# VHH binders against Putative methanesulfonate monooxygenase ferredoxin reductase subunit (msmD): the designs that were tried, part 27

Target 1, 366 residues: Putative methanesulfonate monooxygenase ferredoxin reductase subunit (msmD), of Methylosulfonomonas methylovora (q9x406)
Amino acid sequence: MTSLARADDLAAAPLARENCAVSVETKSGVFGFDCAPGETLLYAGLRHGLTLPHECATGTCGTCRARVMTGEVDVAWEEAPGAARFKRDKGDVLLCQTRAVGDCVLRVPAEVAAKPARHQIPAYRTGLMENIRRLTGDVISFEVALSAPMDFDAGQFVVVEAPGLEGARAYSMVNFTRSADRIELVVKRKPSGGFGDWLFGATAEGAKVKVFGPLGRATFHADEHKNLLMIAGGSGIAGMMSILASAAEADHFRTRKGYLFFGVRTLADGFYLQEFAQRVVEAQGNLEVTLALSHEDPAGADHPDHPGVKLASGMVHEVAGRAMAGRYDDLIAYVAGPPPMVDGALRTLITQGGLSPSAIRYDKFG
Below, E stands for the ipSAE of ESMFold2; O stands for the ipSAE of OpenDDE; V2 stands for 0.75 times the mean of E and O plus 0.25 times the DockQ between their complexes.

## First folded at step 12 (VHH; framework vhh_7aqx_2)

Design k6 (from m3 with Y101W E105Q; at its last look DockQ between E and O 0.01; V2 from the best seeds 0.00; counts 0 for: pae E 18.3 > 2, placed apart)
Fold by ESMFold2, look of step 12:
Structure k6 (fold): chain B 366 residues (1-366), chain A 124 residues (1-124)
Amino acid sequence: as target 1 above (366 residues)
Amino acid sequence: QVQLQESGGGLVQAGGSLRLSCTTSGFTFSSYAFSWFRQAPGEEREFVGAISYSGGSTDYADSVKGRFTISRDNAKNTFYLQMNSLKTEDTAVYYCAASYWGDYQWLPRQYDYWGQGTQVTVSS
């Protein structure tokens, strides 16, 4: 997971007391929307149906870059990692970390559409934390029972804000269903992670949380009729579970091939293995799942307890590159994980696989 | 050959300060998260703190929070542990560790590479 968004404890400027009119000048036109008091510019624009650029939505990646042209804004997290190289004297900000103080105009150096086809419009919801389960010593699965149904595409994520904790973090949905009354999420515990520590506490079950989403552009659509390559590290596997569920719903693997590479350090770090094995059986030979062990040599080529899951030694992007030789025809790739893994996978897919950037969808934590 | 080498250990009076360095080679420094662990005789290795790939995020064990600071210098392939207000309980061998994955930053088994350790002794 990405770093938590910081509280507004260092800002001096007061937040707006009423809605502000915001205008964004983009490569594809000028769009306007209202920004509520205390709301980030990113969330305000997204909930009005604009496809504003974003990846993490939490301040770490920099994709939501914009430039303030007129008006006053409040930047909640000046030291956000995604803003490390910004030209602050020119008004560069992160939309996800910026609130309006008054009416303002920003320039967004990206193509932006309003309510295009296939666009799931994000909304604020509340939810109840339920069914908190430990999958491994470090990995927790949990569900959120939503206050209103959510439509989302496989590969999307939500931002969750827990009670009594400042900041919000992005979690990819594990499940897939239309008009979902609940979502399944997975989180990896960090040594001093506020949300992770909260999840291990006695008060998390039944707690009310705030949810914003669905978010994310790295989505799977069965009607594109492509062979699938999925490369994941760590908690990046969550979106691949959603993609597999969506593919199963569409009977995608009746006519198309799928390849999932899940990178972990050792055999003990793997999870969802029973679910992968079941999906392999359901696909009747058209889905291959490999657990790539970066710090352990497997005793055999098959998982001892889950024979539908293959084992290989190496970094996940290298394992995928070797296994996928000659298999890139009619293929779209989904990559999710830590920045070094994603960057390595992207390089392999472009240089060895010959994939255009438009055939690669990815999600980075950084 | 991946190498991590700690330096800067030694004897220091309680209440004093010490700065440890971990110099690295044989891998792309900016691709790794780093942590300090420590081990007193007869005890398990204990997490001290970690620093993200970018150096913008740090985590610390409760026992050292507010007294220790981790930083990194990508130009020198080195990361540091500044130890202030030292206590006799801080006496241990200190190890630096590197992880390619951003996950698994607090259990020893989650780290790919380890230094040889440097002794820190805090006298009363």
Scores: ipSAE 0.000, ipTM 0.235, lowest interface PAE 18.3, mean pLDDT 83
Fold by OpenDDE, look of step 12:
Structure k6 (fold): chain B 366 residues (1-366), chain A 124 residues (1-124)
Amino acid sequence: as target 1 above (366 residues)
Amino acid sequence: QVQLQESGGGLVQAGGSLRLSCTTSGFTFSSYAFSWFRQAPGEEREFVGAISYSGGSTDYADSVKGRFTISRDNAKNTFYLQMNSLKTEDTAVYYCAASYWGDYQWLPRQYDYWGQGTQVTVSS
């Protein structure tokens, strides 16, 4: 009768008993902030307003690289993919996976500002999981009723922690509203389980979660007055939905064009189709939405149940490349999805489309 | 088991003073920020004040500024609400709350743990 050591006992000894003073040496100067016990260095810095470099904020991308110069730190996830190339012997760490044990000095090889110029300073909130809805066989949407309203830019994401689950997960907002009391998020179920599996369970509804955000820089701004190219795969569509909502609110498509390519495996894997159709109608011909099917050939050029949604065969970045030939004028491109898809899309946009990297905003969802 | 226990409430005359204590157990006291809330009959629970993790900063509702003071003693796992110049409108059940995340939380839903409350009655 092997006593299943209750996961509860690994209450990792509080690393620090008190707030730690953190000094960050950057290309722009030296900044200081306090890090709470158990808090990651990245989140601590970000909530203080520092524009620390990050993308996923969850250990995958490696963008929040820093070197510990002095002090003691604890790395929560030693095997984080983003740290795979780091020289640990030199003190290299991921800020999003590192907690302060004592006062410490960090070096961040990036330009950093004391406050974001445009984006909201992220903060901690609590939330209640509500309206969990299955969109497809492996995709779930849910709402989080936030403890406090959150302002965010379309295209941003939050990090969510659930009880009993290790690690934080990043999810893009699907909706867009000012001072949002509720956010809608999308999760794709992964075979490895975790948060996705929990959501499919009966216990997720009404559960309290921790939320940190808003995060991310792949944001939409109507005042840029650019045409929009959006390439999304899987749950990457979430941010695009938010962008579309924001664009609609701003009446962006009255004078600008939008192109959305949503990559899925089969027709049955498509979701938000009704929403797409509605957005297309609202845009009065200035928004094109294409569902790219990578593992199925469409029977026709249009979705059978959703007029206005186009169908195409192929990988989403390839479909986008073909469709956008000669149409790359005055564009900002948004790309979100699995890393291979994002890389493919970036390549297509830069090499075939001739887009400047500065015109491409992207999020890689691990 | 996490516990927050308020004490020090009672009946006091207008203009008087009370000191509330919140004694905590079952978690690392120094890792939490703390707040006081109050709820009058028929009213929503409202923020009274908060103290940061380090105790170096405090914030108060406008209605209690200058009259109420929050402090914490990490050695005793206790934080306090000193209430001076009490008014009849201060009559409420007072709750202590703890938050692991965030410096100052204004909404009750933002807090992780709560006490059971202690009644404070200010009589004219």
Scores: ipSAE 0.005, ipTM 0.324, lowest interface PAE 9.9, mean pLDDT 88
ESMFold2 (binder alone), look of step 12: mean pLDDT 79; pTM 0.813

## First folded at step 13 (VHH; framework vhh_7aqx_2)

Design j1 (from n1 with G101Y; at its last look DockQ between E and O 0.01; V2 from the best seeds 0.00; counts 0 for: pae O 14.6 > 2, placed apart)
Fold by ESMFold2, look of step 13:
Structure j1 (fold): chain B 366 residues (1-366), chain A 123 residues (1-123)
Amino acid sequence: as target 1 above (366 residues)
Amino acid sequence: QVQLQESGGGLVQAGGSLRLSCTTSGFTFSSYAFSWFRQAPGEEREFVGAISYSGGSTDYADSVKGRFTISRDNAKNTFYLQMNSLKTEDTAVYYCAASYYDYEWLPRQYDYWGQGTQVTVSS
C-alpha cells in the first residue's frame, strides 16, 4: 500500500549543505551518526546500524518519535498523522520526517542498540523497473532489479524514489528469497495519479529508481513455530504474499496452521487469487484463505474460479473475528492495511483473542 | 453510530466563495480518508475531491482543480471544502463521505455518507 505522504524530500527551510553530526540520547545510551544532506534522521541512523524505533517510516505511525534538544532541524511534514499528539513547542518530531540543518542532539525515548548481530542493515540501492503488470483495473505489480543483492525478512518493505516524481513511497515486498537480486512490489492507483500513473506510462519499464531498505519490524520467522493469522486490506496483502512464500520454503504448514483474511470491496476486486489457491493446495489443509467482501454478499462459500479460496461478507477485521473464535492458541498475528482496518483488527485481536502486543505485528499504511 | 453532517451550504453569486464543513462522530477521525461528492438534479453523484488519512495528499476532479481546496482539522473532527470562483454549474447537493479502505473515485467505494447540503450558485 503506497503512502500518501512524502517522507524524505519536502523541506520548509534550507537543508544542510554538508554532513551533520547527530547525537541521539536513548534509554540505553548515547549514539552518534552522520546525516547526509537531505537525508532523514531515521534513515541515517538505520544505515549506521542503530535500531532506532520505527514502524511505517513514512510519517503515519508515530513510533519514531524524538525530541530535539539542541541544534536546528527541518521537519518535512508538520501535519503528519504520527505527529498528531506531539508537543511541538517542546521540540517533538518524527525521525522519519526530519532532516538536520546543522549538528543536533535528539532524545529518543526508547532502548537502542548499535549493529546487533545478524541483522540486515538498510542501504541505498539503485534498481531497474521491470515486469510491470496490471493485476486489476487499479492495481499494478512491478519488479525492481537491484544493483546489489538484498537480504530481507518476510513482511519487510522498501522505500522507492522514481525519477521526476517528488517523494519516496513505501512498498512491502511480495516475493521472498535470501540474497534477492530483485524485489516484487504492488501499488494501487490513486485519483491524483503520481507513481501509479507513471507506472502506466510508456517510460516506466527499464527506468532507474532509488531504493532504501529493507525496513520494517513486522516480520515472519518460521523458527518461532507459531500458528499464523494474517489480516490484510488493500496493498497490505503484499507482505502476506512474502510471508506465505517464506512459510512455504520452511515447510511451516506441515505442523502449523495459517489463516489469511484479505479484504476487498467486491469479488471483481480480488487479486493474487490464483497464487493463494496454490498456497492452500501446498499446505494440504493447514492454510485457510478468505476473501472478505465489504460491498457484496457472495453466492457461496467458495470462490467460483479459485477453489480453496473462501468467501465471506463483511469488513475484513469482522470476518476474521467471527472465523477465528477459539483458534488463537499459540498464534502470531500479522496485520497490514489502512488505519481503520488495522485499528479494528487490533481491537478484535486484543479483546477476542486475548493477544498481547508481542503476539501482534502490524503495518499501518498512509 | 457513525455520523457525517455537512454544513455551510447556501445561495451564492457566481464568482463568489463558500466553505463547506463536514463534522463527524462515531469513529476515530484521524484514521479515515474523506471525500466530497456532489449531485445536480437528474445527475449521478460525482467525485469532487479527497484528502488522505495521512493528511498530506489531496485529489480533485478536473472540473474543480484550482478553484476548490479540501482540508482537515483533526482537533475539531471536521474536514472542509473551500469553494472559490464558483460557477453556476457548481450548483448541486454536496455530500461528504468516508471509506474503511483507502479513498476512491466512485460512490460505491464509500462506506459512510452525510445527508448532503445544497449549494446554489446564481448569476
Scores: ipSAE 0.216, ipTM 0.674, lowest interface PAE 5.2, mean pLDDT 85
Fold by OpenDDE, look of step 13:
Structure j1 (fold): chain B 366 residues (1-366), chain A 123 residues (1-123)
Amino acid sequence: as target 1 above (366 residues)
Amino acid sequence: QVQLQESGGGLVQAGGSLRLSCTTSGFTFSSYAFSWFRQAPGEEREFVGAISYSGGSTDYADSVKGRFTISRDNAKNTFYLQMNSLKTEDTAVYYCAASYYDYEWLPRQYDYWGQGTQVTVSS
């Protein structure tokens, strides 16, 4: 089920008549911010610079859990998967799905800072959808021309709301550039996916969308001077592309090694293959890219049309585990894709690779 | 309390100009897209135009394109409808509306409305 975020549902009647004062009690102290009518508590806090805990920011992961201590709030999506285990009677809510109706006091069981240490403060922007192109039978890429330039770290994502569609979706940037006036995003079409279906329609080109970001902590920084392990499935490859671009810009692979494993079902489901080949060449032997085929056996060890891209049979986390045996030194691992794949990869990296959890940065898409 | 207050309406001759203002309070002005509507007697309320929250985008009904212009002043919490080359058919009660973020996302869904101001264009 595509994570539908109803965080900033414009369709809902205003819940508050005024800005609401929000107080957040955290492990690090008490912080305050204003929440606009209809705005979710998470987004309001984030745009004020608070480092509120979040992952998906769209109601699925449950990371932005908080307890309402005082005040009146409204939950936009009561059945959000991330809230499935919440004790509603105690006032537990998802910040990304909750709007203030009046002044309120929240408790967030996390360390919080008043300003991000390294990341940009997220903001709202408008965007124009451009250059919609089909990458595969069910994967589409598109660009968003932003109303204002956005600085972001490679590996971050934005939340997008489309015209006439309920909810918001999180998408990782594919590109990397400083002060980006355009971002490239990737969407995999899923059954009953409103946004995906809309993108495949004729009306998406030129459409105006709402964008909030950048978000996410699974970010690449060249100044960490670590080798890179990237394990991606499906649209999870988007963030990895951004990381590769950033790494290339920083000439990271001059002195460090990179390993990318991209999981797809069949050879025909592969995309960005030309880009991979180029990155491999640019890295002068210090980047290895492997396409893992879960539902097909490759005829050879190399992609027939893209030299430098390796082929392997199996689940991507298994392929990565086998290939990376003995090569886990001085690296940060990035994992992105469907939750089962991410979980498999995490287990592999921790149990077989011996990686510390602090060396693993991941995003679950689903 | 949230307030939207229209001003600047009145009687004008055909071919003349009028500038409407909508002054707002009680919410974060910069976070809202703004729209103008009008309703003639016996007619349904119709869209006139809109401006995005950033001010970078505007949209107009075909009937007013080239004649009407919408702008906003964030410092004053006010947005405007400049009406030029007015026609008798422009006679209506004009309403201002606010939508959280851009109107393009959910057309005709608005969070707040003004009370309206009468514009009468005489021949």
Scores: ipSAE 0.000, ipTM 0.234, lowest interface PAE 14.6, mean pLDDT 88
ESMFold2 (binder alone), look of step 13: mean pLDDT 82; pTM 0.833

Design j2 (from n1 with S31D G101Y; at its last look DockQ between E and O 0.01; V2 from the best seeds 0.00; counts 0 for: pae E 3.8 > 2, placed apart)
Fold by OpenDDE, look of step 13:
Structure j2 (fold): chain B 366 residues (1-366), chain A 123 residues (1-123)
Amino acid sequence: as target 1 above (366 residues)
Amino acid sequence: QVQLQESGGGLVQAGGSLRLSCTTSGFTFSDYAFSWFRQAPGEEREFVGAISYSGGSTDYADSVKGRFTISRDNAKNTFYLQMNSLKTEDTAVYYCAASYYDYEWLPRQYDYWGQGTQVTVSS
């Protein structure tokens, strides 16, 4: 009866005993908010309704860069990739990795607004992990039953913290519904295990998690009345699914065109294919879905098992570039996936497609 | 032609250190994530560690965490595995691998592989 020693969640002792007053100097003015003990500056600011710059919110992208002008702070992850180029001596920090130890003044070199009109103010919620399923050999889908309903814009993501796992993970919502009690998320399994391995563990189902969101600015809005180009790789498809759902709800494709390119290695790596087929049918010819196979040549132009899903050979951004030639008018592009894919797509869209950067919304995540 | 070539392997005493190198050619180095795998005799090939395409993120197997470090030099088209505090159980053939988007969970998902280098840790 070998007593599996429950790894005591060494909850890192709160650095601060009380809330800290944080002042943020931005291009748009000075804003203030309080930061709870152990809370990151980014999350604190965001939950107070500030549109602080961020992409991943998990230490990788570097978008939430700030400079500590005064006060004491603690950096939770010193080796965070997003901070690799930071000059520590100047007080540069990632807001998403920094906690206030005392009152502090920060400089954020960005435009910031209070109480954003379109973006939902993120909040903390608890959730229960449910319906964990494997979509492919390395892609897992799971649901989180939220403690409180969450409103979000399609394309947004949440940060999830799981018990016993270090670090927060960002996942885009797959579904779209108003006042969502449940969100569906997708994760790509990594070799070292971590969250992916945990999801397949016996303890994952029913586990309580901490959720913060919604986050992200790569959001879809039907009232923009634009054609949609979506380029996704791997788990990046999650946000696109949400966008498609939102678009469908808004009957967007009645009057607008949609183009989805989903990049996978082989045909067998494809997922959500049935959903794609359904969306294509629903869109009555105004949505095109292409599965781009980077490591396999398709036998035909159409998916053998899912009518309406097209197949193409090549990297997804290349496939998209070829397919979209001459079709970039009145369009907003959404790009999500591994950073190299996103970069490739951005290059393609800007250089070949002639899209303005303002017409491209993207998320880089692994 | 795509090539990955491991070097730096050899015999080392327990507690010692080795640095493996993987030199690459035939593809755009900066676009790839890189991983190290190892295979002991009679065992399956196992993940050792990985580094993202940007070099900003690294991941390690629990068995080597804190002891091994992966780095990359884009100018040299080379990435490295620094192995410290080596143990006898670290004895294996070490393989370098490359994947385009990110480091991958399954070995079959990697695009390119090296031939491997033997690392032997003696007691």
Scores: ipSAE 0.275, ipTM 0.675, lowest interface PAE 2.2, mean pLDDT 90
Fold by ESMFold2, look of step 13:
Structure j2 (fold): chain B 366 residues (1-366), chain A 123 residues (1-123)
Amino acid sequence: as target 1 above (366 residues)
Amino acid sequence: QVQLQESGGGLVQAGGSLRLSCTTSGFTFSDYAFSWFRQAPGEEREFVGAISYSGGSTDYADSVKGRFTISRDNAKNTFYLQMNSLKTEDTAVYYCAASYYDYEWLPRQYDYWGQGTQVTVSS
């Protein structure tokens, strides 16, 4: 995880002293909400039940674009990667990086509704960090025991703020359950991650964290009755674990096919492999899982220690493209990982697969 | 106000050629990547091809690769779609779209769109 994937220090600029009235002019109407001091416009709108556009919620993707029409705002991270395409002199901002200074009006170039049809309304919770486990040398799993139960759809994520660390980080849920008292998350350590470093240190177990969520619209719903394509890199596999759990609960693979491609550098970098092998067995031939190795040519087509997990050499999006030729019938694709991997997968699905845009759901992270 | 305007559409026989133009105004042309999308009746908008803001990178849907060529002319604030060896399956409304810095793959990732131009390929 890098600083480009995380929100900067929210305490560095003048902030409103009281709630501000915010109005958003959208393709589907005008909506209002209160924004608390220090709160980003995105989180304020989402917790009021508005379906504001977002993917990463942390400044990297650009999806939460808006234009300030009137009023003053404070932009916490002007150099955020998602803002690279913005006209700053015309008031373009990322809602996830912007706080109100006073009452303001913004234009959001998207369809917005006041009550999400499928997704739960996000809320702030506190949680306790528990069960911190290393999965590999640079991947750690942990749980958060939530202050209040949370309903979420498979593929969703939360934003976590740890004590003493600047900014909030987005992590997809690994587990799936209704009215969850506990969520499982996974982090791949990066040199500048901060949160990952904190997790590898001595102070994380038992710590209180702030949690905002559930977030994300790249969700799996068994009642859509679709074949599944899942392409993941790094800790982007977390949402795929949640999707597989939800699919298993619904017995989805009795009648539908699933294809999971998990990109790692080498065989030793793979994780959750035992879980994948079990899911392949449970699916009785309707789920295929491939570990794509970008830095290693495997000795054979099958994982030596996890029968049912296939091996392939190459970047995950290229492996998926080769394997999926002619197999895109009645399918939804879920893509999650670092931006270059997601971009490569989107290119493959669009240029080679010819998938309709509505059949592609994705989260960029890292 | 940002505007993208397609032109050059029309009726053409299968095997023929057309050249579409997208003329732009209201932004700095050289800062933008451009894509062509097409939409047949009852279908979603489909990616056709794209060109980076620098002109150094292009991509095409496999269905048109080798037949269609995208180019840009920064001096004229215009980008083009040269369509050769047209098939009846290419019949659609063609849209140009602009994205700051580099191109994207999905219609919802684009900020600016033209109104479209009809291309009809007869057998």
Scores: ipSAE 0.376, ipTM 0.799, lowest interface PAE 3.8, mean pLDDT 86
ESMFold2 (binder alone), look of step 13: mean pLDDT 82; pTM 0.835

